# Ledger of designs, part 21: VHH binders against Phototropic-responsive NPH3 family protein NPY3 (NPY3)

Target 1, 272 residues: Phototropic-responsive NPH3 family protein NPY3 (NPY3), of Arabidopsis thaliana (Mouse-ear cress) (q9fn09r205to476)
Amino acid sequence: DWWVEDLAELSIDLFKRVVSTIRRKGGVLPEVIGEALEVYAAKRIPGFMIQNDDNDDEEDVMEQRSLLETLVSMLPSEKQSVSCGFLIKLLKSSVSFECGEEERKELSRRIGEKLEEANVGDLLIRAPEGGETVYDIDIVETLIDEFVTQTEKRDELDCSDDINDSSKANVAKLIDGYLAEISRIETNLSTTKFITIAEKVSTFPRQSHDGVYRAIDMFLKQHPGITKSEKKSSSKLMDCRKLSPEACAHAVQNERLPLRVVVQILFFEQVR
Below, E stands for the ipSAE of ESMFold2; O stands for the ipSAE of OpenDDE; V2 stands for 0.75 times the mean of E and O plus 0.25 times the DockQ between their complexes.

## First folded at step 11 (VHH; framework vhh_8emy_2)

Design m1 (from k3 with S53D; at its last look DockQ between E and O 0.82; V2 from the best seeds 0.74)
Fold by ESMFold2, look of step 11:
Structure m1 (fold): chain B 272 residues (1-272), chain A 120 residues (1-120)
Amino acid sequence: as target 1 above (272 residues)
Amino acid sequence: QVQLQESGGGLVQPGSSLRLSCAASGFEFDNYDMNWVRQAPGKGPEWVSSISDSGYSTYYATSVKGRFSISRDNPSKTLYLQMNSLRPEDSAVYYCAAQWGYEPSEYQYRGQGTQVTVSS
């Protein structure tokens, strides 16, 4: 504990040597190693605790990149050794300092293992300069793909379905919220990208499809020029049978929705 | 049973700060954008600030931007408004309003309000 904070004063080379020695000797939980890395990153990486623009310090990028890549290489393999929040901060820093693909892939894999722990704001990661969008949507697709892949492996091994269903439900809620928020703030979000992300979690359990409806509605509101075909494709993402009474009441008055969807909701209201 | 309870109002001098709270119950708080609306005597309701259901996006009326800060805590189902550098024209009853859809000023639930009075 006290030695963790003292280690954060060391140069990266010394820090690496000390941590490697501690790991070789054994008897220290991976969670303590993770804590040491987190404390070190918080102290030594500029802006680590908050995401900001890269307006200054371009000359330091190579040094910070090397430091960050070293920290990623030192992450313990144990799932519970580091938090999802820490991993996402490392990923955000890796974008800012332009780390290599190997480090980004490993971070994405680790975040995917714990994606249900993320908040919507965590997924709002700035894109590199020169891109078409302000927010990096492709990186979020990668995180979801990692989660889906790992969940399918658990299902194949016949692990407890209750544990996987809880994780899937939490991720579905997270992604529905992300789609609503990214639709609100990203002017260059394409219909194809919206649908692709939504479909990755479309079979996950949900208590209702209210979140899906709210995401679709925000997307339609912010993209009034999309084609009739695109509106139809977007509207198929939700199951009208699974809307709450509050969502149904809103939807039947919503002129952004295709008429056939409104009629379908009215039919299901009659069936209760 | 839906309930929105505001608190934290009072009588303060110009330049003071107040922090309003709104405790919510009886609905899925996480599915609603939340709003602060104020009403001065003899005037209609005036929108003050909004925050998205995730808490990420915040919006402010031009008259309060830079002085007020909206936030929410979804686990505790609580909405906040930090009001700094208060002016006499900020005097009003402030109430919170829950908004399921995205149309401006279409609120599904509204609290009864808390009085804020800024005067010498």
Scores: ipSAE 0.710, ipTM 0.874, lowest interface PAE 1.1, mean pLDDT 87
Fold by OpenDDE, look of step 11:
Structure m1 (fold): chain B 272 residues (1-272), chain A 120 residues (1-120)
Amino acid sequence: as target 1 above (272 residues)
Amino acid sequence: QVQLQESGGGLVQPGSSLRLSCAASGFEFDNYDMNWVRQAPGKGPEWVSSISDSGYSTYYATSVKGRFSISRDNPSKTLYLQMNSLRPEDSAVYYCAAQWGYEPSEYQYRGQGTQVTVSS
């Protein structure tokens, strides 16, 4: 709507007042409110659209934090009022500006409700400076947990099992892709953390386990010093029976995999 | 049947730009890292650029860094190479290659290539 751009010119206090008034009067769709918030964020939050690591002065950070927290508090309750992408941007910014835990939780909850709409890049969230990892992997775990929680709630409300399965399958694919990517770029990713994240979606329906295999392979490639036990544990995330013929062909030649796994794959291929 | 089809090559002047495309079919495109490799006459194959399956991570040979940009669209199963500031030494047949991710030198699938010629 034409007035959305005009609202983005307002101070955060005035913006909040105006939006509150609009909502009170009624007649405006939640999606329009969501759009107004997104436009405002894009204009008023530095690096919102393109994450820049340039931390401005502490005072500026506090101001941005406050602004972001205000925007989060203004989010419409309707699930379809805002896009997953917008929520992810808010979450990334919330981490960068060290927003309160409540805001982060709220964003995580909302993202969890529509996690299947996210892409791998969305889940690559920068950790605060000084941490062991460049990316915040724990937050991804939180998002998956929220997704699971929301899915369970939907099941209780007698939602179509088919819809939930499709959603789970999409999230599984997403997380498989994420694990492969984070293994590639995060050198300090621990085996425990990798497995923990993977296990969150290990029971989700999949057409194949090719994605999981890829993630495992990438992890092993980047961790040549892991123990045999760790290799075994990581490989257990994959059901060898659910690999495509193409993936099987790769796996049997993969020297990074435990021999036991390779033998299992060969066995299942012969039985097919 | 697996197919990689490169396009977009041609004859251009130094300093010009060219965009290559690679259309993939017959395999799970989004499970593969994608690569551009080029081969000039009388020379061996040269790695040019790679992009991860998700498209998040990109890699470039030193010779093309800052001038070339690799990208992909997984829904359309298409790989791209934007080539800017082209030089005569960039002249080669450019190949699209799919990689599972074991070793950089191991390509599972490769196209027929497209000719790029940079000449005054």
Scores: ipSAE 0.723, ipTM 0.875, lowest interface PAE 0.7, mean pLDDT 91
ESMFold2 (binder alone), look of step 11: mean pLDDT 86; pTM 0.867

Design m2 (from k3 with S53N; at its last look DockQ between E and O 0.72; V2 from the best seeds 0.72)
Fold by ESMFold2, look of step 11:
Structure m2 (fold): chain B 272 residues (1-272), chain A 120 residues (1-120)
Amino acid sequence: as target 1 above (272 residues)
Amino acid sequence: QVQLQESGGGLVQPGSSLRLSCAASGFEFDNYDMNWVRQAPGKGPEWVSSISNSGYSTYYATSVKGRFSISRDNPSKTLYLQMNSLRPEDSAVYYCAAQWGYEPSEYQYRGQGTQVTVSS
């Protein structure tokens, strides 16, 4: 669609007017509108693909904030109109340009509807400057809560059960990977926050608990100052019976784990 | 059957670029950190670069920082190494290696390698 590229050259006011006219007349799929928004954002928002908060000009921040809020207001309501990746990029930009709470809540809600489509890197959202952590962990908690809410609605309607279970499995894998990565790179990650996030997906189906184990192990490796009680609490997040033989072989040699966990793993190896 | 298949090597002039690929199969690629290791004639293996299983965290040997870029695509189970500004000392067989745990240089699987030769 060459006309989509041409629309991206317009000022935001003209772009909004053209898109609004197209939507009123009908005959264009919501997915095409979503594509137009994504192309526009990619062209007009500096650093849209990679979160970058190097802008120190308050007026430029206000202009980009207004642009983002306008784009969010133009999002078609249909789920398929925009990708999860695009929504997350909008959310990352909204943090950088300090968009209002309502826009961020709407983005979070829509991302939660499609969370299984995200990658770990998508969830690594920089916190506003001045916070305790480099990465915003609370926003990820919100996205998981939105996802849980949506899966509860799907379960209530008793439709697409296989899709819902597959979605939960994908999100569990995603969050296990996120916990491993955030443990690696966020020095101020608390044990309580690690556990809180892990517990939200703890009952989701998993082929194995290898991902949970790797997340716990990275957390222990990167946070050697935590207490023995904290180590014990973190280690209880995994079910040792659900570890693969490969994970068990690694775990029994792992000096970071509490002795009780190692003993449990050795016991299950004997009785399998 | 576990398989790691490297490709993309060749003979190039100094200053050139090459992109190496490593196709993985037969194991849960997404649970492994991935590594590039190289071995020049008559020398031992030298670690080049690593990437976390999620793809977010990347690490480089001092000799290649700023010139090489590691990446992975978990859906296609493929690891990449973009090598720019190649130098004669980069000439080696390059291997991809899969690492389950976080212990340095403990690799569970390694490929057959692809030859990179940089010469005038």
Scores: ipSAE 0.667, ipTM 0.855, lowest interface PAE 1.2, mean pLDDT 87
Fold by OpenDDE, look of step 11:
Structure m2 (fold): chain B 272 residues (1-272), chain A 120 residues (1-120)
Amino acid sequence: as target 1 above (272 residues)
Amino acid sequence: QVQLQESGGGLVQPGSSLRLSCAASGFEFDNYDMNWVRQAPGKGPEWVSSISNSGYSTYYATSVKGRFSISRDNPSKTLYLQMNSLRPEDSAVYYCAAQWGYEPSEYQYRGQGTQVTVSS
C-alpha cells in the first residue's frame, strides 16, 4: 500500500501511534501491518537487510535496540501477517543489538511456527562478540524446540498428520543442511552441540538420510581428533538403510566413518 | 543418467563479462558442492571456484577473486559463474564439477565443458 512507505518516514514513536490507531479503527489486514513493519525496519535499522559487523557507538546501539523491541511488540498476532524471512532478520538484529530476552523469545516462537520456510542461511546467526563461536548455535536449538512445541500443539488440535509429517521432513532437511554448513564454517563447533542439534530432528520423517550423512561427514572432517566414541555417537544419527546409492558409494569409501558403520552399509546394499 | 551441461561460453574482448551456466540432472544436486574448473591449452586443470551445497559458502582461486562470482539455484539444479573483467589468461575450457566431500580433488561428476576465449 502507498501509505506504507510514508509511514517509514516517521519517528518510531509516531509510527507506533499511527499504526496503533490504524489497528484500532480496523479495516487493515494484518499482512499490511506486517508489511509496514518490514518496510520500516528496512529503512530505519542499519544493516537490517545486509548484516554488517560495523559496531556503531553504544548510544546508537541502544537506540536501535529500543527501536527493534518496539517493532517486535507491534507484530500482529496472526501467523501469516509477517514472513519468516522478516522474522529471521529481526532475530538476527535482536542478537546483534542485544535486545531483551522476551523479544528474542517471541521472535523464536514465531519463527518456530514456520521454521520450514527458512533456509540454511537464515539459521546462520552471528553470535555476540567475545563468544566461543562466531555463530549462535543455541538459538538454532531454541528454534527447533519451538517448532516441536508448535507441532505438538497442532497435533492436539487434530491437525492432519500428513501436514505435520511434511513439515517435519522439511525442517529435518533444513537442519541437516544447517549442520553440514555450520560444521564447515564454525571451527569451534563442539561434538556435543552438533549431536544435540542433530538429535532434535533425528526422529523426524525423512525419505533419505543423505543430508544427515553429509553433515556427519563434514563434522568428522573438521574434527579429526574426536574419540572413537564420539565418532560412533555422531554416526548413529543416520540410518544407513535410508542412504541413497550415491551416498552409500561415498560412505563405504569414507575413512572417517567407523568401520562398523561402513560394514553396515555394505551389508544393507547386498540385501537390496 | 548423471548429466552436467555447461553453457554460456564464447569469444569476448578483454574487460567484458560472461555468465556461464551448468544444468545438472540425474543426481541429488543439493547434496553436492559444485565447482568450476578450467583448463587452458597446454596447461593442467585449474580450480576456479566452489560453492557449498546450501550456497552459503563460496570459494575462489586467487586469480579470479573479485572478478568472478559463483552461485547456484538448487530448485532448478543450475550452477552459475559470473565472470567480470575478463582477461586473456582466463581463456580456457570451463567445466562444471560436482563434489560430495570437502576436498577439491574428489569430483564425482563433471560436464563436457564450455569454451571461453578472451581476445582482442
Scores: ipSAE 0.766, ipTM 0.892, lowest interface PAE 0.6, mean pLDDT 91
ESMFold2 (binder alone), look of step 11: mean pLDDT 86; pTM 0.864

Design m3 (from k3 with S53Q; at its last look DockQ between E and O 0.74; V2 from the best seeds 0.75)
Fold by OpenDDE, look of step 11:
Structure m3 (fold): chain B 272 residues (1-272), chain A 120 residues (1-120)
Amino acid sequence: as target 1 above (272 residues)
Amino acid sequence: QVQLQESGGGLVQPGSSLRLSCAASGFEFDNYDMNWVRQAPGKGPEWVSSISQSGYSTYYATSVKGRFSISRDNPSKTLYLQMNSLRPEDSAVYYCAAQWGYEPSEYQYRGQGTQVTVSS
């Protein structure tokens, strides 16, 4: 709607008042409100659309923090009112501007409800400066936890098992991909953290365990100093019986895998 | 059957642009890093660019950095190479190659290639 762009020219206080008035009068769809918020964010939040490492002055950061918190408070309650992508952008900005824990929790909850719609890039969220890792891995754990919580709630409401399984499968694929990527780019990723994240989705339905194997392999490539015990623990994340022939062919030649795992794969291939 | 089919090559003038495509089939495209490699007459294969399975990480040879852009669409199982500011030295057969992982190791699958000729 053309008026959405006009609203984006307003101060945050006036914007909030106008949107509140519109909501009170009724007749506007939550999706339109969501759109207005997204357009406003895109115009008013620096680096919202494209993450720029712009060193904002401390005063500017506080203003942006307040702006973001206000926008989060304005989000419609309806699940389909805003896109997962918009929520993720809000979350990334919330971390960057050091927004309050409540706002982050709310965003995490909402993202968790739509986690299957996210891509791997969406989950690569920059950590605050001074941390052990460049990327915030804990926040991904939180998102998965929220997803699980929401899925359980849906199950209680007799939602079709099929929809939940499909959603879980998609999230499993997402997280497998994320783990592969984060293993590649985050050199300080600990074995414990890797396993913790992987375990969150280890029981999810999958067509194959090729994705998790890929993640394990990437992790092992980037961690040549990992202990035998850690290798064993990491390798337990995959079921060798659920590897594709192609993955099996790769795995049996993989020098990074424990010998026990290789032998298991060979054994199962012979039984097929 | 595993197939990688390159397209988009041709004869162009220096400074021009081309977009190569690679259509993949017969394997789980999302599990592989994808690569472009090229081979000029009388020369060995040269790595050009790589993209991670998620598409998030991209890598370029020094010779093409800033001019070429690699991208992928996993749903359509297609790999792309946008080539800008082409030079005569870019003339080669360009191959799409899939690899398990990001190490410069053996490519699992490779296409038949598409010819790119840059000449005035």
Scores: ipSAE 0.757, ipTM 0.890, lowest interface PAE 0.7, mean pLDDT 91
Fold by ESMFold2, look of step 11:
Structure m3 (fold): chain B 272 residues (1-272), chain A 120 residues (1-120)
Amino acid sequence: as target 1 above (272 residues)
Amino acid sequence: QVQLQESGGGLVQPGSSLRLSCAASGFEFDNYDMNWVRQAPGKGPEWVSSISQSGYSTYYATSVKGRFSISRDNPSKTLYLQMNSLRPEDSAVYYCAAQWGYEPSEYQYRGQGTQVTVSS
């Protein structure tokens, strides 16, 4: 698209004016507007394609913040106009350049509509300086809350159970994978935070609980200072009856698990 | 039927690059950590590199760190090893290995291997 590339050369003020005019005239699909925004962001935001947090220039931060806020304001409302990946890149940039709460809320809402499209790496977002953790776990909680809220509303008003169950299953798999990865790399992840996130998707359909088991096991392995009570609470997140034979074989030899859990797994293996 | 098929090996000169691939089938690829392990003639197996199930975390043996790069593509169920600045001591059969748990060297599945030979 020749005109999309040409628009990316404009200042943000001119870009906004041109795009706004095109939208008012009509005859251009929202997806094309989304493409124009994505091309502009990729050209004008340093490190947009890959999050880059080593930009220490405070003046550059203010300019990029204003640019990002303008781009967010220009997003078409149609779900298909922009990809989840683009929205998450905007969110990552908004954290890096300290955009306002309103822009982050709108991005979070939009990402929540499409959360099943994300992968684990998308959710690994650097935290603001001054926090206990390297990764922003609270923002991921917000994304999950948006998804849960929106799916609950769809369940109340819509008989499309198969579509919502597929979306929930994909998000459950995503969050199980996220919990495994964040447990591996975030030394300061609390048991409370781990459980809080896991519980948000605990009732979602899953092919098996193998992913939940792997997340719990990584958490226990990388956080040996947690109490016996915390180990017990974490282990209750999985349903032992839903573990595959492979997962059960591993779990019964796993010294990190409470003995109560191992006994329960052995009981269910015999009954199967 | 579980299958891991390595490819991309060959005979190259020192300083060259190669990219190894490992195609996986018959198991839930994205629920496993993946590994590259190599074995030279007359030597035991040597762990080379690992990558977490999500692909985010990567690990390397000290002998290859900075020269090799592991990656995975979960949609295509494929594991990769980019090998740069190859040395004669890198000559070996390279295997991909799937790991369910998190204990070192406990592999559930291993491929047939692909030969890499670095010779002047």
Scores: ipSAE 0.743, ipTM 0.892, lowest interface PAE 1.0, mean pLDDT 88
ESMFold2 (binder alone), look of step 11: mean pLDDT 86; pTM 0.864

Design m4 (from k3 with W100F; at its last look DockQ between E and O 0.74; V2 from the best seeds 0.72)
Fold by ESMFold2, look of step 11:
Structure m4 (fold): chain B 272 residues (1-272), chain A 120 residues (1-120)
Amino acid sequence: as target 1 above (272 residues)
Amino acid sequence: QVQLQESGGGLVQPGSSLRLSCAASGFEFDNYDMNWVRQAPGKGPEWVSSISSSGYSTYYATSVKGRFSISRDNPSKTLYLQMNSLRPEDSAVYYCAAQFGYEPSEYQYRGQGTQVTVSS
């Protein structure tokens, strides 16, 4: 909307007053309020939309933290008011500027409601310094847990299996892709974390298990020293009968897979 | 039926830019790492650039790093290569290639290629 760009010129205190007044009058849709917040964040938070520029390196972290926390407090409660992408950008910024746990919890809850709308890159969130991993894997686990919780509640209330199945299918594809990418770039990803995350979506519908296979293959490539027990546990994540012919052709030549898995794939391909 | 169709090649002068496209169909594009490979007359295939299935990770041969930029658009199943500051040694047939997993290191699908000629 036309007035949204003008509001982004205001100080955060004035912006908050104007938005609060507009909300009290009730003549503006929540998604317009969400747009105003998004435009404001894009203009005022360094690196919100793109990688940091050198010009923004001198920003006061404490001031940006306060601004970010204020914006989070102003989010309309309506689900459709803000996009998943915007919420994830807020979450990424909240990590960078060390916002409080309450703000992060609220963002995680909201993202979980809309997780099917996210892309793999959205989930690649930097971990706090001094941790054992470069990327924060636990935060992604939390987002999945929020999604699972929300879909379980919808199942109880609506029994709308087709809608939930489409949402679950999109999240399964997202998480399979995330596991493949995080396995490629995070050298300290543990077998336990990989399996724990994969299991949260293991029963979700999928067109095929090719994505699961790709995630397992990437993980095994980047972790050649894992035990045979760990390889067996990882391979149980996929149903060999649900692999496409293309995935089967790749898998039967894959020296990283346990031999019994390769034999299973050959058996199922032969009898189908 | 699997299809990879490259386009955007042509004859250009040194220092010019060119953008290659690769339209994909008949397979689950989002499950494949994508690659640009080029083959010049009298030479074998040379890997140019790769991009992960999500689009997050990109890789470049030393000879093109800083000049070429790979990207993909998964909704439209399209792979791109932005080629800047072109040199005569960049002249080759460029083709896109899809790779399902790490190994074996063979490409599962490959396009017909598009000719890039940098001359005069």
Scores: ipSAE 0.653, ipTM 0.852, lowest interface PAE 1.5, mean pLDDT 86
Fold by OpenDDE, look of step 11:
Structure m4 (fold): chain B 272 residues (1-272), chain A 120 residues (1-120)
Amino acid sequence: as target 1 above (272 residues)
Amino acid sequence: QVQLQESGGGLVQPGSSLRLSCAASGFEFDNYDMNWVRQAPGKGPEWVSSISSSGYSTYYATSVKGRFSISRDNPSKTLYLQMNSLRPEDSAVYYCAAQFGYEPSEYQYRGQGTQVTVSS
């Protein structure tokens, strides 16, 4: 709608008032409100579309924080009112601007409801400067927790098991991919954190465990100094019986894997 | 059956641009790192660019850095190489290659290649 662009020219206070008035009068779909918010964010939040770390002015950051918190408070309650991508952008900005915990929780909750729609890049969220890691890995854990919570609620409401399984499978694939990528690019990723995140989806249905294997392999590659125990624990995240022939062939030659795992794979191949 | 089909090559003038595509089928595309490799006549294969399975991480040979851009679309199982500011030395057969692991010696699928010729 053409008026959405016009609204983006308003101050945040006026924008809020106008949107509130529109809502009170009725007749406008939640999706349109969501669109207005997204357009406003894109225009008024620096680096919203493309994350740029260039905002060094503390006063500016506070203003942006307030703006973002206001936008979050304006989000329609309907699940389909906003896209997962928009929510992810809001979350990324919320971390960057150090928004309140309540806003981040709300965004995490909403993203959790749609986590299967996210891609690996979406989950690579920059941590605030000065942290142990470049990326905020804890927030991904939170997103998974929210997803699990939401799926459990749906199960209680007698939603079809099939839909939930499909969703879980998609999220498992997503997280496997995320773990592989974050292992590649985040040098300070701890074994504990890796395992913790992986365990959250370890029981989810999968077509194969190739994704998990790749994540494990990348992690091991980047952590040559981990203990035998840690290596063992990491390797337990995958079911060797659920590896593709290609993955099996790779794994049996993988010197990073525990010998017991290699033996298990070989044994399984012999039984096939 | 695993298939990688390159396209988009051709004869172009120096300074021009080309976009190569690689259509993948017969395997789980989104589980593989993807690569472009080229081979000029009388020369050995040269690595050009790589992209991680997620598409987040990209790598380039020094000779093409700043001119070439690798990308992928996992839903359509397609790999791309945007080649800008082409030079005669870029002339080669370009191959798409899929890598399961993260080491060059690991299992790899390769296409038939597409010819790129840069000449005035």
Scores: ipSAE 0.762, ipTM 0.891, lowest interface PAE 0.6, mean pLDDT 91
ESMFold2 (binder alone), look of step 11: mean pLDDT 86; pTM 0.868

